# VH-VL binders against o27280: the designs that were tried, part 20

Target 1, 266 residues: o27280
Amino acid sequence: MDSMNVPEVLEIKRIVEESESVKTFIFSWDFRREVRPGQFVMVWDFRDEKPMSVSLIDPVRSEIGISIRRVGEFTDRVHGLSEGDLLGIRGPYGRGFELMGRDILLVGGGIGMAPLAALADEATARGMRVDALVAARTADELLFLDRLEAAGVNISTCTDDGSCGFKGFAHERLLTLEENHDMAAVCGPEPMMFQVMRILDERDVPAQLSLERYMKCAVGICGQCCLDDTGFRVCAEGPVFWSQELSRVREFGRYRRDPAGRRVPW

## First folded at step 1 (VH-VL)

Design c54 (framework fv_cemiplimab)
Fold by ESMFold2-Fast, scan of step 1:
Structure c54 (fold): chain C 266 residues (1-266), chain A 120 residues (1-120), chain B 107 residues (1-107)
Amino acid sequence: as target 1 above (266 residues)
Amino acid sequence: EVQLLESGGVLVQPGGSLRLSCAASGFTFRSYAMTWVRQAPGKGLEWVSGISDSGGSTYFADSVKGRFTISRDNSKNTLYLQMNSLKGEDTAVYYCVRGEYFESSGLDYWGQGTLVTVSS
Amino acid sequence: DIQMTQSPSSLSASVGDSITITCRASQSIGSYLNWYQQKPGKAPNLLIYAASRLQSGVPSRFSGSGSGTDFTLTIRTLQPEDFATYYCQQSYTSPWTFGPGTVVDFR
């Protein structure tokens, strides 16, 4: 039977404080249930259920990690939990990243580095050369730098305020980086991903982008997580999409939808 | 020593079903995407289907979409191709192939092939 | 779908000759192009990946070049075991498509 539809109640084994607003919650995991970078799980605090990307996949320690940014009532409650407390986890769900080639460029903005950190671990374990461009507003908001460094990743940083690395936006920094990668994976704010995608398309670098857009769907029903021209449902066909798929979507990078389904400009 | 051994190819009538198997050895099967490629007698190579290392993503040629299913059992190091509603044009040698179909490293190891004949 | 074409469809050569086979993609595929050799009665084997990288164990007389839409496989100082059919294949996007093949026969 499909055990992915029933939440498992898991103990929080360890909590890592990544920044003032981001924590990684680590759980023991039975890897007879496969989980891939780019996939998400439903996190249940016994009141509400929300989708969260998997940020750590460690079969050696039999652990997964889920990184959560504090942005609302649910995440505030979860951030108030301690080691030893319980959460319900079900999944994983969605299409994960697929690796190709010998070298990969990761471009992450803010919490978008979470699924890319898991991908970096897989890519390095496969013997790929990994370059990561880590972007944030300030140095204090750059995520996973120590973990990426420990994995042997070649790191470039940029901050809007210039407090660490290049002063500017991810796409501006990308223009100064090496052009020859077999593939790229991108996750972060949608306007950033749109600009990055355009540069990678001009360089003939195939890219996968993770869309963490509308998640008003309970598993089995969805009215709010679709893309305009193609009818893609992020929770069903995503969250990871190839750049070729996204280049034909009018919505991507131009407007979004509010909870009522109305178009709202970026 | 990497080995891929296909089995299951037989003569089958149009509209019939058949499952092909591929036994893999000599490498960490769970870490590689796998592909089925076919070749009709005297013709060129045609990609049929691909599956990611976990089995979470599958891809199909338009000619087989809806009729064929690819799956894998990483605990048994085995790849499968379930073929339904078989047509005469499905007659071919079917190769089990190791390679990340998203990788620039190519399809690096091929099995010997198993012949499927669809004929009345 | 990305369509792959090869030229020539067949060629005749002698041992010691140098030959070239071309492959064209209907759209840019970067360097996501592989070359395979199929000897009579055998499964194909990988010769070149990423347009120009020689697969381990493949003799240095084989080389690949090109990017974007136009690619070339070169075999220098052709040996008897090189009489075979050669296929290009794009790995850029699904569906993964092969060229129609080039048959290299003896003269």
Scores: ipSAE 0.000, ipTM 0.396, lowest interface PAE 17.1, mean pLDDT 82

Design c6 (framework fv_cemiplimab)
Fold by ESMFold2-Fast, scan of step 1:
Structure c6 (fold): chain C 266 residues (1-266), chain A 119 residues (1-119), chain B 107 residues (1-107)
Amino acid sequence: as target 1 above (266 residues)
Amino acid sequence: EVQLLESGGVLVQPGGSLRLSCAASGFTFSSYAMTWVRQAPGKGLEWVSGISGSGGSTYFADSVKGRFTISRDNSKNTLYLQMNSLKGEDTAVYYCAKDYGWSTPFDYWGQGTLVTVSS
Amino acid sequence: DIQMTQSPSSLSASVGDSITITCRASQSISSYLNWYQQKPGKAPNLLIYAASSLQSGVPSRFSGSGSGTDFTLTIRTLQPEDFATYYCQQSYSTPLTFGPGTVVDFR
């Protein structure tokens, strides 16, 4: 039978400190269970489990990486672990990114660069030209610049405070870039993704956007993963959606859902 | 409705040059990669060359590398294939196709234009 | 370069038959495989993309399956308009490569 529904206890092989608040945990992986960029796994610390995007996919070394930002009790506990410690992993889950065309634009904000780093690796390995717009509040929060550079990606940066690259938001920087792309992939804070999507729509660039914010349950188990209007569930039908699918969703870019399922403005 | 129309195919001498054109309509031309695929008489399909939507990246089959150049004019919705140092083996119907990427590469094709290389 | 092979090279069938065409890649291409149909004197048409996804407007009697190196195209209840040449193509890496084709003839 399929063991994907039961967490496999895996040893933390390596930990890479990406920033003061982000670490990548690397595990040996059996690639008979295929993993694609944009998919996520459930990470279990033997108390709670949470969804985390796969940020490294390396079939040659038989490894996957999971990048985790410290934002609460679960992530604080996981950040306290060391190489050799154990975590439960089950999955992968969700719809991954689909590569289209020959030129791709990646637009990532903060931890949203994690699934895009895995996508960049796949796109460059397939001979695509990759341009990445990496956005964060400050220079210290820009992620994966070394990995993207090593992969041959053309990098543009922007920070809200101007500490690295363009001073301003991702969508403001995107407006100053006039290069056409065959497709784009976008991941980051939902308000940023909404603004970027609108610009890409005006340019007729098909875009895929990854919604990771409200995956607080196992696949298909709770209403927190549900999007209004279309009935899409982020866990089951996402987390990756085409921009045309999201353009009809009233929640996207305007409000979110709390643990009780109530709408809360951004 | 998506339309692709190739032109320029003629009889040409070995060692000669020829430029093919493909006029595109019915879609946002600059948003899609484009490709040339050829088919020798009575033979199968052979991918020849591809170009990104922006025109910044180009790709070639080894059989034509160094002799053929692909380009596009997005303001005119037109794709080009410049063929130099033509050989008898280049005799084929040349198809222009819209490239939708790695999972759906060639969703629409033109009707083809015949290039004959003979003396 | 990734080599693509197809079997059979040709087959004869009657209207109402179900047929299967096989395509093999010389190395793993995941699900980056497409199937095209070409009628005599016409350009190819996309039938199946991403190994198993049916192109818009293509009849449901066509289906694709497989991953890695082994793929199949199945046509159920063959119709007169289905007598054509079928090509598989990998879109995993450049140079993009096609199989040699399978000719489906009326018996």
Scores: ipSAE 0.006, ipTM 0.459, lowest interface PAE 12.4, mean pLDDT 83

Design c7 (framework fv_cemiplimab)
Fold by ESMFold2-Fast, scan of step 1:
Structure c7 (fold): chain C 266 residues (1-266), chain A 120 residues (1-120), chain B 107 residues (1-107)
Amino acid sequence: as target 1 above (266 residues)
Amino acid sequence: EVQLLESGGVLVQPGGSLRLSCAASGFTFSSYAMTWVRQAPGKGLEWVSGISGSGGSTYFADSVKGRFTISRDNSKNTLYLQMNSLKGEDTAVYYCARELGYSSDAFDIWGQGTLVTVSS
Amino acid sequence: DIQMTQSPSSLSASVGDSITITCRASQSISSYLNWYQQKPGKAPNLLIYAASSLQSGVPSRFSGSGSGTDFTLTIRTLQPEDFATYYCQQSYSTPLTFGPGTVVDFR
């Protein structure tokens, strides 16, 4: 592995089917190149390159895992690959999560549980108490429940349709739980993260939120990951931000940017 | 069959030292966090100390910090509690117990207990 | 440290009664609350973990509920073997702490 920002061609060592739409691709990794939960890599299929969050960090086995949801042409092609096939991996990039205190709350929605699963592994390995609120539209979109359970995480689930756990949204479930934590980490759809952040702010719980926006700046395309009012660039200053940083951003939770950089409502 | 057997409880004078042992069998010892819980005669349960599966993390009740140490030998499937500077209020039955380890840190398997009496 | 309190401290009941024991934590402990039963001269037995999960082998007449600071153990249709002392215990943070116990005596 070379830290000079060029893709390393790696063999897919193992593939784990997380759900009908999500797979985790596992590669051998040289940990001279440090990887932290919350960071991402660029995945290259020899045609297109896309940013993907690191979901498994295992220095004992010398492995990393990258969880990919099937949402378009690139991800459809990658999902068609088998153990033994090759992918280009470049990175890691971005600012990862920082752990503090002894008790942490994780709030994840859909594929947003991927970086939080890696964080849960590190937090539990450090002896922290971990509570996770895992949210999705339906039960089949809840991810990493077995892995979180194996790590000793106390799990609460909620689904919009009530097919598993609390019927409702993550922030509605969180309102019924008046728990104090030393910190929280949140990753999922921005409207969900915004509502969760507001509740955590009222409870004086410092939170880190991961913005999985267009991380195209990591490949040299400037401006596509810019946040309004502060000039933050997700790939340069993120993707992980403290809640106090995001409270000043008018765009957070209200608008997103399309690939051309235009503001569109959620 | 999963079993825990404590040993080492005796009468000891104030200021003395004592080491308790807990022998584990019937499960993969290194995969479970372990704990010591005590109960003074006629009183309730008091958590004393805990240790992670690897032995890398240890935890103590305020009443015993600096006086007691917890350790384990995973090759011998044995948990230890080294008790120093013993006081009369340390008189109790000492139980070792296994932590469930998934979503509760509950104590699902307990030994029979070993009585420690601190008196002159 | 998290302080645990139980009410009542003692309870007299007859076989066939349904009884409720309450446990309160001095701060929120999420669902990290466990219930134990102890008979005279014996080690404790785990009944309920994670506030509401029934331990394998424990009769279904035992149930737990609650979250945050307030928790309840309910025993439906009390049996002779249920006369014992019951303890709640938080496992949210160290030091781990037990409630003072509730003695369930034969009336």
Scores: ipSAE 0.000, ipTM 0.388, lowest interface PAE 18.4, mean pLDDT 82

Design c8 (framework fv_cemiplimab)
Fold by OpenDDE, second read of step 2:
Structure c8 (fold): chain C 266 residues (1-266), chain A 120 residues (1-120), chain B 107 residues (1-107)
Amino acid sequence: as target 1 above (266 residues)
Amino acid sequence: EVQLLESGGVLVQPGGSLRLSCAASGFTFSSYAMTWVRQAPGKGLEWVSGISGSGGSTYFADSVKGRFTISRDNSKNTLYLQMNSLKGEDTAVYYCAKGYDFLSGYPDYWGQGTLVTVSS
Amino acid sequence: DIQMTQSPSSLSASVGDSITITCRASQSISSYLNWYQQKPGKAPNLLIYAASSLQSGVPSRFSGSGSGTDFTLTIRTLQPEDFATYYCQQSYSTPLTFGPGTVVDFR
């Protein structure tokens, strides 16, 4: 087995509290192992293993960051950890985002902003203009605003309750946007991404979307993350897909499969 | 602290032209849409024009469309309003206002305004 | 364009009173309605955005409600500094449009 498939035990170097439910765990990283925005790693707490997107890529400090939302038993355990504690990390895996053009629009919802924040850093470093639509249920759930602003990203916020910025959903805000960009990158709740993709397609804006599915092996073998009816494996052919690819995916925006392989509606 | 300072308001004859400027500080200028709002003496507020953070999108009230042009120089943190074919009804205090984000939206901070008088 | 109306055009009240100003849009603007306060010779100040969200620094005695076409601004326990002109403004679509304003003066 390739060495990249063996978890490397790493010390948590720093923990950043992004919100009440989200923490970013920072690790030292050997950049001889390349990592791209949009790729994910498997995080192992020595009991269970879960895929997590990379939210920070810092070659200067030789660090990566993984943002984790507290949503279940695994993440509860991880959120209980402190700086200096250990986690197993293997990867990175999957296809990351591609950058093109001069202007890029990022549309993120909740924890979906994690990979987009990493992408924003790369895009701005390349001299691209980066606009970001950041969505959340409430103001206190908006992620990475200060970080994005510091990077030179132009930010528009959207909250379900209107506690910050546009009151409504991300796709509704997008409908009011008159400017088109050279490309878009989208990540968040799948219903959001589905609506956003439709709008971007209508506007002929090339778009990449990052999907979330149950992953077990992360190496394209087990098939648990396969998408109907294409046979795309989210861990291998994704998690980042072009809108044209997703247009062929019947289940996109409609349902996903649980660990038992059953269809679960969004 | 957000600061907006308008300038350029003077007396001008009907049919004349005038350019207003607004110097901005205290925020990342290019990250926010900017707007012009005017108020005739003793009257209410009237939205005049807006421009996105990048300058790629511009918007106008019907009353000024075709006569006014909005622009910005993000390297100078300055907003402009070019007013041509001025009319008496254009007489007003013109306020520069900061948008909420890089797109058109509600103004959240305002300058003190500059008076434009159009009279023969 | 979306037309905005307000009611009343003016009202007189006393310190300590609770007052309500209404704003109506010619079409549904969802919750994209903002309220501004303006005192004579001064620039407007944002009070409420998104129909009911209080702008930072604004006293809690100010509140907004409504959705669709009908909106209200309420000032509880009116203070001396609250006597001013109030404007509603829709941010649903461009061109942005203001209501005609409501003057709140001393009884």
Scores: ipSAE 0.018, ipTM 0.577, lowest interface PAE 5.1, mean pLDDT 92
Fold by ESMFold2-Fast, scan of step 1:
Structure c8 (fold): chain C 266 residues (1-266), chain A 120 residues (1-120), chain B 107 residues (1-107)
Amino acid sequence: as target 1 above (266 residues)
Amino acid sequence: EVQLLESGGVLVQPGGSLRLSCAASGFTFSSYAMTWVRQAPGKGLEWVSGISGSGGSTYFADSVKGRFTISRDNSKNTLYLQMNSLKGEDTAVYYCAKGYDFLSGYPDYWGQGTLVTVSS
Amino acid sequence: DIQMTQSPSSLSASVGDSITITCRASQSISSYLNWYQQKPGKAPNLLIYAASSLQSGVPSRFSGSGSGTDFTLTIRTLQPEDFATYYCQQSYSTPLTFGPGTVVDFR
């Protein structure tokens, strides 16, 4: 969208170290430019630009936060920055989460908790009951537990190695949790989201899932968008999709696309 | 290996105060809720209090609400139970237990207990 | 507050027997039910969580089932070390509440 396409150079106001590999970068924000949970911004370090989900939306302090995991050259450079340094931000972009009903279940894996943390803040501000299942490989990689607790969220954890909470995968833990939620929001590795979606479908819980690979499609960057065998265009509507929309996508949970557009198994 | 070691249980006069401590090791202390469960002589288990991994949320049984305070020092891997206005009915073995999850207070590993006797 | 009841209050059994203990909640607790074993003079230990999930290190002869308000603990081929008191406990809401216990003693 044209009015949001010019990068604004913003000063890093504060940096929060969430874990050894994740930092949240906080900027002053003019809320005349609306931001909703589930939306993302393009972060520009004056060399490369990458999409990052908004993890903090605080109109009272006039701040937004962007949580970044160190996974490559761009994110390593950004992690080297300090308070007072500058980054280019453009956006927000994409379809955000919609809240409905009185009770919401959040299921997050790793950095996927970032957009869900912003959603938890909005849901609690609206008076909803929020349950969160926070999954990671180890206890040290569980994100935002203190922030979720401060917001009044009921937290369950799940780690692959059993270092905190249930030993196993998010979908295995979900099978042991209560079934009565008006809606769910899910963000994390695609294989995890696929398994979680199937369980929520069986429980008749409408779910929204956030898929990182479709964030670039929402800003018109081609090469990572997929058309499935039914002709459904996934790329234009991301990153947040309802589970009933994703049930029509044969590739969801089975295949991803490399930058050249080839199918690669998960 | 998870280890929990309670201390502080003694004979106390009715109306007195006592602080129990629990030293924890073998797990990432700040990632787990902690709980106190008591057992009166010859009786069943009674949940007393729970505290989240960060210490930001605390919960109490109605029988102790307003008299007991739960706290933790994550830098020392230590859980505390401050007991005020003690009654004869508070006589029990007090168990420190590790919660299953960050917010959940139900115990998955237990210490050996410390006896609190409220009497003359 | 959720009240928990157990049946029977005591049970006499022999090594090799299969026994069942039942637990009832005063309201629906979904699968938020745990089972604990306590031997005389010792701290309790967790056997089953989430109604049917076996705790790591617990022998497979222990199993749990049920949902909502009615739950059972089954011990197949009872061993000498299984003579103990067993407690159910709901983790659905605070205050957390335990059942009154079932004493499994030697016949």
Scores: ipSAE 0.036, ipTM 0.578, lowest interface PAE 7.0, mean pLDDT 86

Design c9 (framework fv_cemiplimab)
Fold by ESMFold2-Fast, scan of step 1:
Structure c9 (fold): chain C 266 residues (1-266), chain A 119 residues (1-119), chain B 107 residues (1-107)
Amino acid sequence: as target 1 above (266 residues)
Amino acid sequence: EVQLLESGGVLVQPGGSLRLSCAASGFTFSSYAMTWVRQAPGKGLEWVSGISGSGGSTYFADSVKGRFTISRDNSKNTLYLQMNSLKGEDTAVYYCARDSYTLGYFDYWGQGTLVTVSS
Amino acid sequence: DIQMTQSPSSLSASVGDSITITCRASQSISSYLNWYQQKPGKAPNLLIYAASSLQSGVPSRFSGSGSGTDFTLTIRTLQPEDFATYYCQQSYSTPLTFGPGTVVDFR
């Protein structure tokens, strides 16, 4: 077996521009190394490495895709790359999503749709009915709508400014949607995920939530593994958690941790 | 302290009907899915039916589909299993259990109630 | 329906032994696999959920592993109270199905 701790230098095969700020980088992948929706990889530009969720898993074409939002120096450099350029990829890491039942609700905010797009592909391939609530601040920030539509997903949209679909927040839109799902998967800003989780808990829908801030914990940054005084060990279970596991964490949705590990309000 | 107490198990004739009850206490009943699991004498466990916390979704094993109905009364903290068209093969101890997720894992179980279907 | 099998169907062991019970699913169930213990005349008790998560209050000598189709329950340093029947159960899809059980007897 290949070592998961050594970056493999891969050629960028194709780049898809998802929006003005988001690109998906597609690589050939040897599926002897299993990759599941919800897992992440470490992307190395030969100066710095960052965790990125896998957004495309295509064993038929032997490809994976990694979607990256431009938010800083590292991602700005990566966005400047072209097809044929090289990146280091290490992984996959972390716990992926688990599927159950016959129908699933996906609730994604912004770049949080990236791991959910990969999950939508797997769920539809398994014959599940997939409903997706795609939320963003504006219409221009809604991601993967064409891909979800092509996969046969039933799509609802929600924007803060009302530029596409429901005008309001994801949890407000969720209250107007049908209640009959066997499970849900949620990924996006933590305040959004917290509100969505509460509604799903009330409806008795088991949910899995992806806490991307804890991807570093899974690769050995041990000081960030504990969420609060409950003793919950994020690095053993992340980045994907069941809602029951998160319901006892006072920190979830109310506070975040800065780079020094201090609690700060959202 | 979570407690589940089944009742209603008796001897019944083939083709007859019977309703089982499960009284729950020690937790917020409406927040949990519930399930019925049975065990024929000297045999293994067989899942029978499940219901979401709200009662909006119900699920059945193929062997009981169309004959059994699961329901709940959240105001009374009580789960029910209505069994119709009973067969000899339905003879079993019926357990009520709390389901941590709808169709998930069963973390607390009652003591069971014996249903015997015989002439 | 997903069919579950367990091996062995029974085994004899002594206090202090370490034992392994295997559970196999007829198709991939990811990590949606639970383990239960049942003592004679008693209701089952949850030991492990999601293939490897130890239920609160269950001794650390119990452990679960596996994913996909093949799963294992291990009991390290068997105690007198561990002589029981053990069942695996998939929660991946309806109908939910249990394995036939493994009887752990004293020798």
Scores: ipSAE 0.000, ipTM 0.409, lowest interface PAE 16.1, mean pLDDT 83

